VH-VL binders against Oxysterol-binding protein-related protein 5 (OSBPL5). Designs and how they scored, part 32

Target 1, 118 residues: Oxysterol-binding protein-related protein 5 (OSBPL5), of Homo sapiens (Human) (q9h0x9r126to243)
Amino acid sequence: VVIMADSLKIRGTLKSWTKLWCVLKPGVLLIYKTPKVGQWVGTVLLHCCELIERPSKKDGFCFKLFHPLDQSVWAVKGPKGESVGSITQPLPSSYLIFRAASESDGRCWLDALELALR
Key: E = the ipSAE of ESMFold2; O = the ipSAE of OpenDDE; V2 = 0.75 times the mean of E and O plus 0.25 times the DockQ between their complexes.

## First folded at step 21 (VH-VL; framework fv_tislelizumab)

Design w2 (from x5 with light chain K27Q; at its last look DockQ between E and O 0.89; V2 from the best seeds 0.82)
Fold by OpenDDE, look of step 21:
Structure w2 (fold): chain C 118 residues (1-118), chain A 119 residues (1-119), chain B 107 residues (1-107)
Amino acid sequence: as target 1 above (118 residues)
Amino acid sequence: QVQLQESGPGLVKPSETLSLTCTVSGFSLSSYYVHWIRQPPGKGLEWIGIIYFTGRTRYNPSLKSRVTISKDTSKNQVSLKLSSVTAADTAVYYCARHTWGSKYYFDYWGQGTTVTVSS
Amino acid sequence: DIVMTQSPDSLAVSLGERATINCKSSQSVSNYLAWYQQKPGQPPKLLINWASTRESGVPDRFSGSGYGTDFTLTISSLQAEDVAVYYCQQYYSTPLTFGQGTKLEIK
């Protein structure tokens, strides 16, 4: 069951923002380059994550998923058993910073993620 | 088919609490966000608030101190309470579903229920 | 709060003629703008989302345009059934806000 799906900007290790398609399911956040199946980037395991809002007028409505012990938040395999994700800019291993396009979008994502983290 | 239906007393006395219920069908409250919106006679639309999946709410600041929105997902019901009502709270009250996802535009509305505040 | 202002408040247009309703936001809402049609005794009906996308079942004569702070709803050829009050609504940020409405009548 998909809780929510939309594009979010994700901050890479090089501090650049990349627009990626995010699919939220119970316990996992699937990230894709595009809404097309087959362009899987990675899977975030939500059971090991905490969520925090990052208020920033400069960067828009931002929030952060992070591992409280600075361990990897990523699954080893994709939903179809993929071992290698699609090529994108390098993403942090222990956290992800997201930027929603609007405040309203951000509010919904925070809520949905909160639900999925349970 | 998707349906929303508002219900509650059509008459409320000043200073009392307005209580309405929105009963939904054709979709789950665990998958969609529901809003309350009101419209005074002959006037425009005023957003009251939203209830999120987690039960978290967000209200219009103009009404925040007096508004409580809650839901019972198992009963497919969303509730609105507005305390300390005055004549200014006389309006048609709507519950509305915003489209699937995070976009706050409303694809389905209830027919609305008229609430008159009068002594 | 983002204030939505429509113009005009009322509009009379002859059958078959073009009707144009404007909506301005006090700050940019990008394309997070919806248009509704409301007839007497009915709830608002969603016509346009994302400033320019028609909802399913909405006649082609309805079109929306704009981005940022200035938006327009156009009815290319007014029909009798188009008599209603029209509202714009931003959904960029909360609180959600509506324009004051434009009453469209037949001249």
Scores: ipSAE 0.894, ipTM 0.950, lowest interface PAE 0.5, mean pLDDT 95
Fold by ESMFold2, look of step 21:
Structure w2 (fold): chain C 118 residues (1-118), chain A 119 residues (1-119), chain B 107 residues (1-107)
Amino acid sequence: as target 1 above (118 residues)
Amino acid sequence: QVQLQESGPGLVKPSETLSLTCTVSGFSLSSYYVHWIRQPPGKGLEWIGIIYFTGRTRYNPSLKSRVTISKDTSKNQVSLKLSSVTAADTAVYYCARHTWGSKYYFDYWGQGTTVTVSS
Amino acid sequence: DIVMTQSPDSLAVSLGERATINCKSSQSVSNYLAWYQQKPGQPPKLLINWASTRESGVPDRFSGSGYGTDFTLTISSLQAEDVAVYYCQQYYSTPLTFGQGTKLEIK
C-alpha cells in the first residue's frame, strides 16, 4: 500500500538537485525518474536507514536518509525485478539528502518516513 | 462514501475543557490526515491543528498551550480537547480530511458542531 | 504566520457578469493556494487547489490564477447559486491560514 508519493529534490555530495518521483511504502522508498514514465532509479531499504531533519534558512524543507555504518541504502533489484543501472546521475550509495518544496510538505514526509522506518 | 462527523457537548462553561470527537468512515486514518478547524459566528476560519500518522501533532501557535489532538485508529476517531475556554472559543468546530498526500488542503469536511462557551 | 488578505470584503455583481476576488499573502506561498466556497449553514466546499486546478464537479465558470503572493478567483458568469462567502487558504506552511472571506452577492 502506498503511504505517500510526490516529487522531491534529491542530492548527494554534489550541490546538483535532481527532481525525482518518490513512492513510499512500508519499509521501502521507491524512486523513479518521472511519475508517468516510471523509469525506476532505485529503491531505498528503510530498515537499514536513519532519518535526520535538516532545518534550513532557505525555502523548502530538507532531511537526510543514511546508513549509520556507511553501507549501501539501495536494494539490488527493483520492485518488478529491475536491475541496478537505471540511475541517470551518480548518487552516493550510503545516503541521500532530500528537499521538499515547502515546510508543510516536509513535515508530512518526515512523519510518513518515521512510520515507514518502524 | 467518505464521511466525517463531529460530536460533543454544545455548551461548555468558561475555564472548563471542551472535548470533541470526529468519527470518520469511507477512509482510513492510516491513509489520510485529519485536521481540526473552527469558525466563530459570522467570522472566518481558523486552523487548530493536525495529528500525523505517528501520533505527533502540530497546533496553531495561538492555541498551542490549550489544545490537545489525539486519535484512536481502531475506532476511526480523532479527538480535540481545548482547555481553559472563554467566550472567544465559541465557534463551529469542523474536522476536515487532508487530501491524499502531503498537500494540506481539505477535500472533505464534517458538517460542524456548534460549541457555545457560556455561564 | 503567513497572513492572507482578501479583497474586497463584500462584492455585488449582476447575474451573468464577471466576479473577481483577490487574495494576497504576506510572503510567497508558491502555488500552494486553495479556494473554498461556503454557503450559510454549510461547511466550506473546496473549489480550487494548486492556485488554478479546479476540483472535480466544480463548474467551468470558476477559475483560479496567481503565483507567489497575488491570487485571483474568477467567476466568469455569475449564477444565483454562486451567492456565498469565498475563502482562500495557503498550505505552504503551518499554521495553515485562511483569508478573512469575501461575501459575494447578486446586485
Scores: ipSAE 0.710, ipTM 0.892, lowest interface PAE 1.1, mean pLDDT 90
ESMFold2 (binder alone), look of step 21: mean pLDDT 92; pTM 0.945

Design w3 (from x5 with heavy chain T99K, light chain K27Q; at its last look DockQ between E and O 0.75; V2 from the best seeds 0.00; counts 0 for: pae E 3.2 > 2)
Fold by OpenDDE, look of step 21:
Structure w3 (fold): chain C 118 residues (1-118), chain A 119 residues (1-119), chain B 107 residues (1-107)
Amino acid sequence: as target 1 above (118 residues)
Amino acid sequence: QVQLQESGPGLVKPSETLSLTCTVSGFSLSSYYVHWIRQPPGKGLEWIGIIYFTGRTRYNPSLKSRVTISKDTSKNQVSLKLSSVTAADTAVYYCARHKWGSKYYFDYWGQGTTVTVSS
Amino acid sequence: DIVMTQSPDSLAVSLGERATINCKSSQSVSNYLAWYQQKPGQPPKLLINWASTRESGVPDRFSGSGYGTDFTLTISSLQAEDVAVYYCQQYYSTPLTFGQGTKLEIK
């Protein structure tokens, strides 16, 4: 069951933002390069994550998923058993910072994620 | 048929708490957000706040200290409480919805309920 | 807060003529802009969302345009039933804010 699917910008370790397709399911956040099947980037395990709003002076609305003990938030395999994600900029291991196009969009994600984190 | 209906006392004394209820039908509070908006006589619209599916709320900073929004999904009701009211709180109070997944514009409104603050 | 300012405050237009209402935001709201029509004794009615998308059932004579900070509601041919107060509303960020309203009357 897909709770929510939309594009978000995700901040890489090099401090650059990449627009990625995010699919929220119960317990997991799937990240893809595009909505097309086969471009899986990674899977975030939500059971080990906490969610926080991240105020930003930039355009958009930012929030952060993070492991409270600074451990990896990523699943080892993708939804189809993938062991290697599609090439993208390096992403942090213990957290992800997201940027939605607006607070309105961001609040939708926060609400959805809060439900999924339960 | 989608319907929102505001109810509550039409008269409140200064310093008292205004309490209103929005009863919805034709849709589920599990799929739609409900907002409170008010309109003073002859004036524009002021957004009061929203309650999310998780029960989390967000209020207009101008009213945050005095506003409480809650909901009872089983009863299809959303409540508004506004404490320490003054004459400035005299207005028509509306509840309005927006669908989950949609953005914060309002496709359906209640008819509104008039609340007058007077001694 | 994002301040929404409409112009004019009031407008009188002859039947069949074009009515134009402007809405300006204090900062960019992209296309997160809605227009409402409110008649006396009634709640606001949603006309336009996403700056330019008409709601179902809204006559074709209503149109919205704009992006960023400047928006326009246009009624191509004013009808008697269009007499109302019109509001713009941004939903880019909270608190959600409305314009002060434009009263549209028949000239």
Scores: ipSAE 0.599, ipTM 0.887, lowest interface PAE 1.0, mean pLDDT 94
Fold by ESMFold2, look of step 21:
Structure w3 (fold): chain C 118 residues (1-118), chain A 119 residues (1-119), chain B 107 residues (1-107)
Amino acid sequence: as target 1 above (118 residues)
Amino acid sequence: QVQLQESGPGLVKPSETLSLTCTVSGFSLSSYYVHWIRQPPGKGLEWIGIIYFTGRTRYNPSLKSRVTISKDTSKNQVSLKLSSVTAADTAVYYCARHKWGSKYYFDYWGQGTTVTVSS
Amino acid sequence: DIVMTQSPDSLAVSLGERATINCKSSQSVSNYLAWYQQKPGQPPKLLINWASTRESGVPDRFSGSGYGTDFTLTISSLQAEDVAVYYCQQYYSTPLTFGQGTKLEIK
């Protein structure tokens, strides 16, 4: 059951943003390189995450998903049993920073994710 | 079929609170956001606010201290309260929907309800 | 607040002629712009989303263009039923804001 899907810019400790396709389902956030589902990047386990808004002076809207104890947020296997995701840049094990294209887009994502976390 | 219907008193006295209800059918309040928008006679459209699924709200800053939006998902209703009204609040009040996960444009609107602020 | 300014405020066009309505935002809204048509006594009707994507059932004489701050709604051949007030609306950020409207009339 897909709750919400859209492109988001994602980064970790590197400065560069990567535009990825994010699919929200109960308990998980699936991340793909493109809307073509066969290019799985990784799956975030939402039940171990916290969600915060991140201030930004730039256009768009930033938020962060993170493990409060700095442990991995990633599922070991993909939705088709993949054991290695297709990652454009190295992403941290314990958090992701997201940028929605607009404040209005970001507010919808926060709303959906806040419900999915608890 | 998709329908939004505004209801409430058509006449409200100055300094009182106007209260409106938007009753929806043909879609779920778990899949669509409902917004309130108003239009003074012969004038343009003003966005009032939204209530999110979490219950958080965002309001037009021009109205923020006077406006409350709430919902009752079990009754398919979204309510608007606007306190301390003046003649400037005379308008047609619309509710309108946008799909969760889509952008904030409104594919369906209610018929509107006219609210006149007069003694 | 993002201010949306339409021009002209009113426009008279002969049947079958081209009508052009402009909308300018006070800051970039990317392509997060919609156009609505409102006839007397009716709620607004969505015509265009994403600045240029026509809603289903909207005649192809209606087209939208623009990106960033400058947007245009064009009616390539005015029909009698197109007499209405037209509004642009940005949906980049809250508060959502509308242009002041452009009244389109038959000459």
Scores: ipSAE 0.358, ipTM 0.797, lowest interface PAE 3.2, mean pLDDT 88
ESMFold2 (binder alone), look of step 21: mean pLDDT 92; pTM 0.944

Design w4 (from y4 with heavy chain T99R, light chain R93S; at its last look DockQ between E and O 0.69; V2 from the best seeds 0.62)
Fold by ESMFold2, look of step 21:
Structure w4 (fold): chain C 118 residues (1-118), chain A 119 residues (1-119), chain B 107 residues (1-107)
Amino acid sequence: as target 1 above (118 residues)
Amino acid sequence: QVQLQESGPGLVKPSETLSLTCTVSGFSLSSYYVHWIRQPPGKGLEWIGIIYFTGRTRYNPSLKSRVTISKDTSKNQVSLKLSSVTAADTAVYYCARHRFGSKYYFDYWGQGTTVTVSS
Amino acid sequence: DIVMTQSPDSLAVSLGERATINCKSSQSVSNYLAWYQQKPGQPPKLLINWASTRESGVPDRFSGSGYGTDFTLTISSLQAEDVAVYYCQQYYSTPLTFGQGTKLEIK
């Protein structure tokens, strides 16, 4: 059922990037601290999100997932019933900014996410 | 059995449009991207472009918007059009696949089709 | 565009000896580097991905190494069937770009 999985750098309101493991499945984006399943961070509910490319002069490729009405994008529980995610810094309730390691990686992520949002 | 097969006219007049079709079998266009790559006689390889599942495309800037890649998933086909051709467009044209979720390297290529631009 | 430059352009190596082909990128491509073999009248064949990962069915004598801007393809014991042109390709960004090729011959 896994559509795509890779590490992405993720940022919210703080201007510091955290490398997290992202697993795309139909309707959801699962976010983990590392590829090890036991360190779930959060699950983004894609059906409530919009997707936009963010231009950058830096290496890599940036894009944003967000709720257009500024509501939460997060599922309440994790894939194994977790109620609290493992995280080193708070992430916003209504959006995430991503950076893929390369432009080519980022464009595949946009393609996959755009389909998952349709 | 995985196959990609390029087809189209082998000879094209200068200033006209070359039109090629890549027909695929043994894999799904919902699981693999198809790219076009060309090789002028006795020379190296030049990436032409990709079409994504959404229908978005990216092209080599060297072709200056003369290229259009399209697909028909129901016919297992990816098409290439290159307008306003010159002798510099004489090459073997390949289609090649790369697996979705993987990186942009090509595990299977078509045999190639030779296109000559001459009057 | 990321320019990929191979060296040498042509290489002659005795059967059973080591062949070494270098590929240099104009800017870092991390390990986003593939190697292809192309024999006359055939399409390219993928040998190595991720700079060093051998494709299934590729003999152990082929190995790749490198990171960033400097990459090497090594054939540890040249066989007659290894006569071909070899290309590196970066896939860090579009346009995807190939080296100009290295022709490998038996000495």
Scores: ipSAE 0.577, ipTM 0.853, lowest interface PAE 1.6, mean pLDDT 89
Fold by OpenDDE, look of step 21:
Structure w4 (fold): chain C 118 residues (1-118), chain A 119 residues (1-119), chain B 107 residues (1-107)
Amino acid sequence: as target 1 above (118 residues)
Amino acid sequence: QVQLQESGPGLVKPSETLSLTCTVSGFSLSSYYVHWIRQPPGKGLEWIGIIYFTGRTRYNPSLKSRVTISKDTSKNQVSLKLSSVTAADTAVYYCARHRFGSKYYFDYWGQGTTVTVSS
Amino acid sequence: DIVMTQSPDSLAVSLGERATINCKSSQSVSNYLAWYQQKPGQPPKLLINWASTRESGVPDRFSGSGYGTDFTLTISSLQAEDVAVYYCQQYYSTPLTFGQGTKLEIK
């Protein structure tokens, strides 16, 4: 069951933002380059994540998923058994910072993630 | 059919607490957000706050110190409490909704309930 | 807070003529803008969302346009039942804020 799907900007380790397609399911956040299923980037395991809002002076609405013990938040395999994700900018191992286009969008994601983290 | 209905005392004394209830039907509070908006006589609209389907609340900073929004999902009711009221709190009070996945515009409104603050 | 300012405060238009109401935000709200119609004794009725999308059941004569900070509600041919106060509302960020309203009357 898909809780929600939409584009988010994700901050890479090089501090650049990349727009990626995010699909939220119970317990996992699937990240794709595009809405096309064949472009899987990674899978975030939500059971090991905590969620915080990140106040930002920049446009948009930021929030952060992170492992409280600084361990990897990523699944080893993709939803179809993929071992390697599609090429994208390097992403942090123990956390992800997201930017929604607006607070309204961001709040929607926060609510959805709270549900998925249960 | 979707319906929201505000109820509560139409008259409140200054310094007292205004208490209103929004009863909803045709949808579940588990899937929708409910907002409170008020409109002073002959004036525009002021957003008071929101209660999320998770029970979390967010208030207008202008009223935050005095506002409490809660809900009872089993009763399909959302409550608004506004403490230390003054004449400035005289208004028609509306509850309105938006659905999860939708943005913060209001597709359905209650008819509103008039609250007058007077001695 | 994002301040929404409508213009004019009041407008009188002849039946069958075009009515134009403007809404300006103090900062960009992208297309996170809604328009409401409120008649006396009634709650606001949603007309337009996302700046330009008509709600179901809203007549074609109503249209919304704009992006960023400047928005416009247009009634192409004013009808008698269109007499009301119109409000814009941004939902880009909280607190949600409304314009002060524009009273539309028949000339």
Scores: ipSAE 0.619, ipTM 0.886, lowest interface PAE 0.8, mean pLDDT 94
ESMFold2 (binder alone), look of step 21: mean pLDDT 93; pTM 0.950

Design w5 (from x5 with light chain N31Y; at its last look DockQ between E and O 0.93; V2 from the best seeds 0.83)
Fold by OpenDDE, look of step 21:
Structure w5 (fold): chain C 118 residues (1-118), chain A 119 residues (1-119), chain B 107 residues (1-107)
Amino acid sequence: as target 1 above (118 residues)
Amino acid sequence: QVQLQESGPGLVKPSETLSLTCTVSGFSLSSYYVHWIRQPPGKGLEWIGIIYFTGRTRYNPSLKSRVTISKDTSKNQVSLKLSSVTAADTAVYYCARHTWGSKYYFDYWGQGTTVTVSS
Amino acid sequence: DIVMTQSPDSLAVSLGERATINCKSSKSVSYYLAWYQQKPGQPPKLLINWASTRESGVPDRFSGSGYGTDFTLTISSLQAEDVAVYYCQQYYSTPLTFGQGTKLEIK
């Protein structure tokens, strides 16, 4: 069951933002390059994550998923058993910073993620 | 089919608490956000607030101190309470569903319920 | 709060003629703008989302345009059933806010 799906910008290790398609399900956040199923980037395991809002002076609404012990938040395999994600900019191992396009979008994502983290 | 229906007392005395219920069908409150919006007679629309999946709420600052929104997902009901009402709170009250996802525009509305504040 | 201002407050247009309603936001809302039609005794009906996307079932004569702070709802050829009050609404940030409404009548 999909809780929420939309495009979010994710900050890479090189501090650049990439727009990626995010699909939130219970316990996992699936990240894709595009809404196409064949473009799986990675799967975030939510059971090991904490969520915080990240105030920003820039446009958009930011929040952060992170492992409290700085361990990897990523699953080893994708939803279809994929072992290698689609090529994208390098993403952090122990955390992800997201930017929603609007305040309203961001608040919904925070809520949805809070639900999925339970 | 998707439906929302507001219900509650049509008359409330000043200083009392307005209490309304929105009963939904055709969708789950676990998957959609519901909002309250009101419209005074002959006037425009005022957003009251939203209740999120987790039960978290966000209210219009103009009403925040007096508004409480809650829900019972199992009963498919969303509740609105507005305390210390005055004549200015006389309006048609709507509950509305915003579209699936995170976008706050309303694809389905209740028919509205008229609430008159009068002594 | 983002203030939404519509113009004009009221508009009379002849049947078959073009009706144009404007909506301005006090702050940029990007494409996060919806238009509603409300007839007497009814709740608002969603017409346009994302500034220019017609909702399913909405006639082609309705169109929306704009970005940022200036938006327009156009009815290319006014029909009798189009008599109503029209509202714009931003959903960029909370609190959600509506324009004051534009009453559209037949001339």
Scores: ipSAE 0.888, ipTM 0.947, lowest interface PAE 0.5, mean pLDDT 95
Fold by ESMFold2, look of step 21:
Structure w5 (fold): chain C 118 residues (1-118), chain A 119 residues (1-119), chain B 107 residues (1-107)
Amino acid sequence: as target 1 above (118 residues)
Amino acid sequence: QVQLQESGPGLVKPSETLSLTCTVSGFSLSSYYVHWIRQPPGKGLEWIGIIYFTGRTRYNPSLKSRVTISKDTSKNQVSLKLSSVTAADTAVYYCARHTWGSKYYFDYWGQGTTVTVSS
Amino acid sequence: DIVMTQSPDSLAVSLGERATINCKSSKSVSYYLAWYQQKPGQPPKLLINWASTRESGVPDRFSGSGYGTDFTLTISSLQAEDVAVYYCQQYYSTPLTFGQGTKLEIK
């Protein structure tokens, strides 16, 4: 059951945003290159994550998903049994930083993610 | 079939609390957001607020001290309370369905219910 | 608050002619703009989302354009059933705000 889906900008330790397609289901956030291609990048296991808003002076809306004990947030297999995700640059094992295109979008994403973390 | 229907008293006295209910069918309050929007007679539309999946709310700052939105998912209902009403609160009140996802535009509206504030 | 200002407030157009309604926001809303049609005694009806995307079932004579702060709704060939009040709405940030409306009449 898909709770929400949209493109979000994602980064880790490198300060370069990559626009990826995010699909939110209960307990997981699926990340793909694009909606139509469906190339799996990775899956975030939400049961181990915390969610916080990241204040920003720029337009849009930032938030962070992270493991509070600095452990991996990633599933080892994709939704169709994929063993290796495709990724444009290395992402950290224990967190991701997201940017929604507007504050209103970001508020919906925080709400949906808060629900899905349960 | 997606439907939203507003209900409540058509006449409210000044200083009292306006209380309305939106009953929804054909979709789940766990999958779509619902907003309240009002329209004074012969005038434009004013957004009142949203209730989120978690039960959090955001309100128009112009009304925030007086407005409460709540929901009862088991009854498919979203409620609006507006306290300390004046003649300026006379309007048609709509509930509206937020399109699926995070973009705040409204693909289905209730028929609206007219509320008149008069002594 | 993002103020949405429509022009003109009222517009009279002959049947079959082109009608143009403008909407200006007080700050950029990117493509986060919707257009609604409202007939007397009815709720608003969604026509356009994302500045230019027609909703399913909306006639091809309706089109939207614009980005940022300046937007237009165009009816390429006015029909009798198009007599209504038209509203733009931004959804970039809360509070969500609507234009004051443009009343479209037949000349």
Scores: ipSAE 0.705, ipTM 0.894, lowest interface PAE 1.2, mean pLDDT 91
ESMFold2 (binder alone), look of step 21: mean pLDDT 92; pTM 0.943

